# Designs tried in a protein design chat: miniprotein binders against Uncharacterized protein C1840.07c. Part 40

Target 1, 306 residues: Uncharacterized protein C1840.07c, of Schizosaccharomyces pombe (o74480)
Amino acid sequence: YFNVNQLFDHEFIKVFPNFKGNVEAKIKYPTVVYAIGDIHGDFPNALDVLSAAGVVSPVFPHEWTAGNATLVQTGDVVDRGPDTRKLFRWFNDLHKQAEKHGGRVVRLLGNHEFMNAKGDWRYVHPGDKASYPEPSEENRIIDWGHSGEIGNLLLSEYNVTYKDNTTGSHFMHAGLSPEWAYREETVNELGKELLSHFMSREKIPEYLEDFWAIEGPMWYRGLAQLSEEEACEVALNVTKTLNVNRLVMGHTPQFHGIVSRCEGRILLIDTGLCSAYAGERAVLRISQNDTDSIVEAVYRGKIVKL
Below, E stands for the ipSAE of ESMFold2; O stands for the ipSAE of OpenDDE; V2 stands for 0.75 times the mean of E and O plus 0.25 times the DockQ between their complexes.

## First folded at step 23 (miniprotein)

Design z15 (from r5 with L10M K35R E38Q; at its last look DockQ between E and O 0.80; V2 from the best seeds 0.87)
Fold by OpenDDE base, look of step 23:
Structure z15 (fold): chain B 306 residues (1-306), chain A 117 residues (1-117)
Amino acid sequence: as target 1 above (306 residues)
Amino acid sequence: SEDLLYLIYMIEELIFFVERAKELIKQGKYDEAERLLQLVEEEVRFLKEEAEKLRKKGDEEAAKRVEEVAKKLKELIKELKELLEKGDYEEAIELLRKMLELIRKLAEEIYKLAREE
């Protein structure tokens, strides 16, 4: 599968064989944003779909191949599968690789990352625990703490929300209610504070209680579960408040593939790609030029325009 | 409360997993369906643990209701496994439907409680 950027270079040279100028300077390459939902410790399936989408090499060491594109992972890398440490390291390495090409990997927090930071390990796969040297449980506690590899990554490199201004897209794990949309500028800070309190096993302050609630940024399912009419009303409000065209989120499984609601204003990208869920392996791709965006669901062997 | 948060989440996850298991059975993907049923069993165990937390916090009514449903679901899962082993897939699908009805009823009750807090 040709990277869209590679196709543009080849097509341009074919169309303008005598062009002696720097192609990069005259051809506004479309801005490309990829997004992948809940992975749940399944490296093979994540690799499969990301490689099919042309984001990474299918061959070890699975290097970044998406040039100046942005990859967004919307959280829930941990739990249900064994490959947690491998995935966190891989995404960190991919970001470093992407930066060399003018790209980036945006890593967002899911509710499962928060739960693990808190010490709620109810969904931790035995293989995840076994990936630590003995004593495995103690070493995992350290790893998810302030001084740990994963804990430090979560505190330093992860956010709760990401706004891509070029594509007019807002990304997060669960979603924003209208009330939280008005407070969106505080969400990342509140999320980091909460994460830190959880890691310290401290009682959360009262002002963070609403953040860690069913309608809060880490749990809200309204955009996925409300009727089309009601979800669209909420999405119109939220997108207006955030000044974006679309809301992209995981958290709520869509086992039949990526779901577009409200004429593309809502994109649900958790397809249950983890082998435990036996869902579809999908990556969202948004290609933005100066006037238009193309939104696609990329599956292994097919691309569907949304 | 945080306990209600997790309870609601687990109930919603149960709905997703049971629905997915039913779909997989309809598709003839029995091995994948069995994996989903394992997740359902785990979630039902966690429901019982959350019920105990609710009881300790003084919400005996909610705890009792969650325990009743969790117990019934455990029984239905056992029956479901037996049906799958026999190849009685139509009956298995019907049983999954009944499980969904029980879970959805519990969800409505818990949502009501959460709104009253």
Scores: ipSAE 0.903, ipTM 0.951, lowest interface PAE 0.6, mean pLDDT 92
Fold by ESMFold2, look of step 23:
Structure z15 (fold): chain B 306 residues (1-306), chain A 117 residues (1-117)
Amino acid sequence: as target 1 above (306 residues)
Amino acid sequence: SEDLLYLIYMIEELIFFVERAKELIKQGKYDEAERLLQLVEEEVRFLKEEAEKLRKKGDEEAAKRVEEVAKKLKELIKELKELLEKGDYEEAIELLRKMLELIRKLAEEIYKLAREE
């Protein structure tokens, strides 16, 4: 038999107990999905919680350690913090590494990615801009455009939504109203079209105006902000329409940790982890086998069943 | 409209940031609260800019109301910074509560406009 303690330095396990727990969970639950919410340019805090969850190494160069698991990042990597380029490159590298083990990093678009692509830089941190050689603004425009490193990643590797059939979980940045859940099969293509229009500084076509609206996929906060009863009515509709067990979203900060609503049908995973918000640092973990599903919030130093 | 979209977003962000700043001060995390207040100040500046766009769109009463709230919030932020520098944290918490009341009132007014649009 295999003793999982032999895989880890004992002193390391004392500091990072979640590594041991992750290995044991994989033995009992062959399918594991992790999700991390809004990062807002804070590489150190993203590293802290992802390493605490056992997804990446705490040791430079902070490589993938989650085997064949899936990591979902639900958007808003950019703005408010300085480490934007480092974060986009890091998640891309992590995906390449994960593929070697049968895993993956699913990367989703947040409203802040769209805003940056359209040239709305009101929330861009000075350190982000300074990461580009002079003339930094011109080089950043290129980087976020059709031929740029970030722009190409957004167009080729990013979606608005991700449905994981194995765990019955649907992931996105903001949320789907019942109307948009009914049209969910169109959301990823519409998002790509909008992103391309924004990169070209084009006026939004009329057919995309409802997509880029307060109740549209990149902005909708009803599942987070409606009363428990009203949000649950929406979630029951949306989960039935999408044929999933749960909806996972960022966008609406929950400063004290991951919030579960409607008997676990709504999981709010934006915990304001960037230092500007000083919120709790958390990663969602969904562990699945043929008979059981376990949904947990992983914090530095503790794991809470949701 | 797109301008109303950004206005709603900024108002909601202000609520989140001011609530969080109040919590941080209650927890004795004063440096973190001051950093968050920089985000609040930035949002208030953007709020004024969005009010100008509303006026050009023809939403003159909404623009005026947003400008009034933004001006008052700017004054309160300045007072809040002074309280924090002096260590008058209980007064700072009360001021943040008053700021939240003002912002939530504006939110109700703007949500009403969004439903009518």
Scores: ipSAE 0.875, ipTM 0.938, lowest interface PAE 0.7, mean pLDDT 91
ESMFold2 (binder alone), look of step 23: mean pLDDT 85; pTM 0.853

Design z16 (from r1 with L10M K35R E38R; at its last read DockQ between E and O 0.92; V2 from the best seeds 0.91)
Fold by ESMFold2, fold request of step 24:
Structure z16 (fold): chain B 306 residues (1-306), chain A 117 residues (1-117)
Amino acid sequence: as target 1 above (306 residues)
Amino acid sequence: SEDLLYLIYMIEELIFFVERAKELIKQGKYDEAERLLRLVEEEVRFLKEEAEKLRKEGHEEAAKRVEEVAKKLKELIKELKELLEKGDYEEAIELLRKMLELIRKLAEEIYKLAREE
């Protein structure tokens, strides 16, 4: 095993007391994955924290600055705030920019995207509707349908889950119960099928009823809401089933910042960043090399190891 | 039941919003708390609408209970707004605690109904 202490004599360390620690901090982590949770229509707050994390430029037009890194957005871009169309377009543009550098923006479906696609607009902000020319309601229905700009993006670019093998991390909006973890390979296709049924205003077929349910992939909150002991039992099962080190999810707000449970196996990244919730603004950062990872919460003005 | 799914979600969101509003008032962040309370008021209105759908699904007692809680929460929100306008923040915090207790009790009742299905 390599030991940093064997690199330096005593006199050198006395003169440069932080040098040993600085050498260890310069150990390079070639893979970086960022994740941002529920945005709920708040472009300024998403920009603030993504720029603080170095993912996008703070200067207009706020382009990609994260090189070959991956950014995962875990859904709930829509509702409660006004900037829905701007956000969907922005993340799509960021993905195109990232691809030029070997990076990517992985976009995941939240339960609010499904609700909007099915025509359940109870949470839609007036500014979102007002972004469409009149008749705004009809134009928004089209936009969220099979032929619309947003609808096409959701069908072609979005999944329910993302497994990043390099970091051993699994990402989704809500969470997987042990039953759904066992079936994880079906989740993305089932989500696509449900989304298409919703856009067509069709009844949920019987085989999708357990998908669109309280214990299903778009709604499950057990990993966030169960006691620490119970949640950890679920997480140990799910991480083993999925062969990952950690489960990253939004959906269940943590207003003071990103929460780690079960020795880092559960990362709750919905911090209520939209102004309507007045929660903390945070981005998850996972830095990885062959043997180790650093998992951090990035806030405006500070970085906290998790 | 799809309506039971949405009801559970609404109740959980109410818990999050009421707890956050209470915290914001304790911190003196009254404008932020007001924004949260608009979300609370909106969810309470949706609860009443959801109760009607539950009744059509044959959950008459649950629908009645949700309707009763929604009515009480609406009354408490009106009182809360008056307290905040007067600057009676300690009383407002206590009222939010009372609202949270009511919502959590409803949550227990609805979770039990969901498990039985």
Scores: ipSAE 0.895, ipTM 0.947, lowest interface PAE 0.7, mean pLDDT 90
Fold by OpenDDE base, look of step 23:
Structure z16 (fold): chain B 306 residues (1-306), chain A 117 residues (1-117)
Amino acid sequence: as target 1 above (306 residues)
Amino acid sequence: SEDLLYLIYMIEELIFFVERAKELIKQGKYDEAERLLRLVEEEVRFLKEEAEKLRKEGHEEAAKRVEEVAKKLKELIKELKELLEKGDYEEAIELLRKMLELIRKLAEEIYKLAREE
């Protein structure tokens, strides 16, 4: 699997063998953004697909290999699988590694992270609980609180939305209704406030009730579940409001692989990659040059242009 | 209400899991289908817990309906496991179809309730 970056260096030298100029300065390496959906505590499957995509090494310690690229994880790292702590630590370490190469790892909040912060552990895998020293339950409560390792990461390093201006792509876990698209600039702040209230076991203020609702930013499925015509209408409105070309989200499982709707304006990347769901292991890859974007679904053993 | 939020989410998850289980059986991936059926069983247990919360919030009719559906789904899951053990895969697929119909009907009822709040 030729890393696109290696192909550009070799192809450029082949095409312009006499180019004595600083090739580094003029080869605008395309901006590359990777995105991975819901992981649900499954490190092996996340590693498998990220390594296949050339984002990380398949060999321990699974180091960052994507250079100056951006990796976006759209939330739901916790629940259904045992590897929660390992995954949170790994993504934090990957971000630190990526920064050394001019890259980054953008980490977003899913509804499952909020539920866990609130103390709703209905989907917590027994292996996750068992990963804590005894008393395991008490130690997990601390870990997900304001003073905990995971809790502190969620409050300091995580957001609800990410806008990648270079590719014109908006990323979040669930999605934005038109009403919330007009309020997009408040979503990250409201999300952090809500998360903090949940961690403190405080009653949610009235102004946050709409945020934690079925049509709210953490739960909205309209872009995934509406008819193609209706979803496209919503997506046109939302992308216009946000000034982006595409909306990328997880949360709604697409077990057959990444789904493109409305001619690429909607990208659904939750493929149920967790072993519990037995979906497809996929990573979204967006490669942007000065004029064009290439959007691809990267699977183990195949790449599909979307 | 927050309870309706979780209830809707759980119902939608059930639809996804049952549909996927049906597909996996059609593909001959029986071990994977059995894993999904465990998730379905867990969600059905949680439906009963959410029904009790709904009752406490004053939604007695809705709570009763959720409990009825959860009970029926539990029975159907038991029958489904028996069919899978026997290798009666066509009958298993038909049973999953019936489960989906039951869940979708419940979804419509709960969506209506949520819109009226």
Scores: ipSAE 0.905, ipTM 0.953, lowest interface PAE 0.6, mean pLDDT 93
ESMFold2, look of step 23: ipSAE 0.890; ipTM 0.946
ESMFold2 (binder alone), look of step 23: mean pLDDT 86; pTM 0.865
ESMFold2, fold request of step 24: ipSAE 0.891, 0.884; ipTM 0.945, 0.943
ESMFold2 (binder alone), fold request of step 24: mean pLDDT 86, 86, 86; pTM 0.871, 0.872, 0.874
OpenDDE base, fold request of step 24: ipSAE 0.902, 0.904, 0.902; ipTM 0.952, 0.952, 0.951
ESMFold2, last read: ipSAE 0.891, 0.891, 0.895; ipTM 0.946, 0.946, 0.948
ESMFold2 (binder alone), last read: mean pLDDT 86, 86, 86; pTM 0.873, 0.871, 0.872
OpenDDE base, last read: ipSAE 0.904, 0.905, 0.904; ipTM 0.952, 0.953, 0.952

Design z17 (from r5 with L10M E32A E38K; at its last fold request DockQ between E and O 0.85; V2 from the best seeds 0.88)
Fold by ESMFold2, fold request of step 24:
Structure z17 (fold): chain B 306 residues (1-306), chain A 117 residues (1-117)
Amino acid sequence: as target 1 above (306 residues)
Amino acid sequence: SEDLLYLIYMIEELIFFVERAKELIKQGKYDAAEKLLKLVEEEVRFLKEEAEKLRKKGDEEAAKRVEEVAKKLKELIKELKELLEKGDYEEAIELLRKMLELIRKLAEEIYKLAREE
């Protein structure tokens, strides 16, 4: 009944400022992947930048508007801000909506999700706890356990890593050392096993001790913190091992915006967007066709090529 | 060791937060800096708690060092808040530099312990 161009006519574009740009990118670049880093319980700021990027509607109830694109959320949804339950539900709903259009929301585990599952609530915001009916702590324990709403989502819908072969991009929360890149095929199952042990309040079994360590997949910051030369040596190794063009990660905050290192092989997308950090609000956008890719940082009010 | 993992993480978070607070004050974003300093205070409290875990494992020397730094940071944060209330922003920035120096020194000591394990 309608022409796609007429659907995105002049009046519609005024209401959704980045929607036209997303449609034009989709026509020339049929594959589009968005990524958003650490949210830390800040629904308003996540909404602000995702709607600015045209991924979700700025109008309540803030549904999916990115068609068959992929959105990757790289973990640390919980802690420091109050909107934990709302955010987990929202991303789950967005995934269901995206599936109807051939798209998806890929949800990845951050170290803060593991900490909450194991009962380490040192960073939990009071508003998060208060979102549960009394007795709120007992109800939150249940919610983050094997039978809870969040616990079940984490076990069934979340992974540690995501490899997108179409764009040649690898996504995770923290990062992979060369050793862990060599064993990347095991990382998602090991993460699921650790998460289940944590929900059961069990000791970390010996075979998972190196996983839950400073050099392990949930904590490794070398790609972000080593010198440019050293980080690039790691990234050249890891991208070759994984057969990807780039490594995308959160976890290590970049308060001024998305940072590219090693000629684009390292993309640091945690910009401290929650109000507690007062960092930039940003979404990564990767647009791909048969011959080219465009990698961009989408901010409120501007788009920057990386 | 899991205890060193969390200690390293907290120290790195402190570096990020104190550096960011200094930037915010230089930009005149004082309300944002105050909000961030509450996170700094929280991490300092957690450092004290991690020191007790080290002590219970028999790492008395490391526990003492972490406790000394945490206590000093708490004193500096109190002084910092007073400076900010008075509008003494240049001195507040200098105090934040002193805090970073202290935290980075602790970081080097803790990284050394992690390598020795």
Scores: ipSAE 0.888, ipTM 0.944, lowest interface PAE 0.7, mean pLDDT 91
Fold by OpenDDE base, look of step 23:
Structure z17 (fold): chain B 306 residues (1-306), chain A 117 residues (1-117)
Amino acid sequence: as target 1 above (306 residues)
Amino acid sequence: SEDLLYLIYMIEELIFFVERAKELIKQGKYDAAEKLLKLVEEEVRFLKEEAEKLRKKGDEEAAKRVEEVAKKLKELIKELKELLEKGDYEEAIELLRKMLELIRKLAEEIYKLAREE
């Protein structure tokens, strides 16, 4: 496993062979951010690609190995696959492990998490339901509610958006239209309110209706589906509004691998990782030093610079 | 409306799945293609359920169109499975193309309705 930190140490020693100081104290190690898209209840494929990227150990118990890096998961952990509970627990445990090393795991909400919180289980895999003790359906309802393990995680540890200021990257599940970019500061609060209403089976307030719409933060596909010219125009507007260099999102499947649009301003990282889709297993890696960023798609057996 | 939201989402998912299935067949990954076809079948069932919701809300025209397309897709999926069982992969790809055309036409109609709301 190629420890990026070892490469930097080796290059530094080559450039400064007479350096007698503690390299760790003087070398500003690059900030590394990993991002993984839609998983859909597929632990084996998530493990495969995260281990290939050096984020976790391929050996049980699959511990954090990325040091002070940030891992972002952009939502849609649930549905289509059986490993939902396992994945939620694993990401929570990974975060706790990462913190011990100065790292973190940022966990974002997808539309599928909201749907499940609402009680729309149309995409729930039979194996997910079967992972609960009988009565399985009732126990799953409790688990996804305010008093449940998953429900509590979603309300306390999850957000809709994450801005990584060091890399100048904005992360979310679907994307922001220009209109929502101007309201980005409210998105996390609105998302949590909506999630809570869904869990309570309450009618959503009128002011949340736009949030739960096709152009809303949980569903917007414009950055993925618009023409290159139009998508780039939107991306320029949104990145300017958010004061970031790039927008990273899942939600819209790119079965051939991570897609870079608008000269790297748009990164689409849902590669259909779930075995049900038979897409490419990929993790985004952003390495930031003081002047430059290296953006890469990490696949099993290959790395592609974006 | 929330019903239109889910309808649009399911239509888009269908496009993704059918396109992927076609690619997988072209690559000789037939087992993977069959798994995707199961997802397509499920999504077509959900389209019918959403159509019923639309009808209950008084949008009979939209409901009827969605039901018509869902019915046709169900028929085409049956034919597609038969072609795959026979190893008629070229014909299967052509059938998937026809499915895509049908789905895209529905998408255009539903997008228009959504813009008028």
Scores: ipSAE 0.905, ipTM 0.952, lowest interface PAE 0.6, mean pLDDT 93
ESMFold2, look of step 23: ipSAE 0.883; ipTM 0.941
ESMFold2 (binder alone), look of step 23: mean pLDDT 85; pTM 0.854
ESMFold2, fold request of step 24: ipSAE 0.875, 0.888; ipTM 0.936, 0.944
ESMFold2 (binder alone), fold request of step 24: mean pLDDT 85, 85, 85; pTM 0.860, 0.858, 0.855
OpenDDE base, fold request of step 24: ipSAE 0.899, 0.902, 0.900; ipTM 0.950, 0.951, 0.951

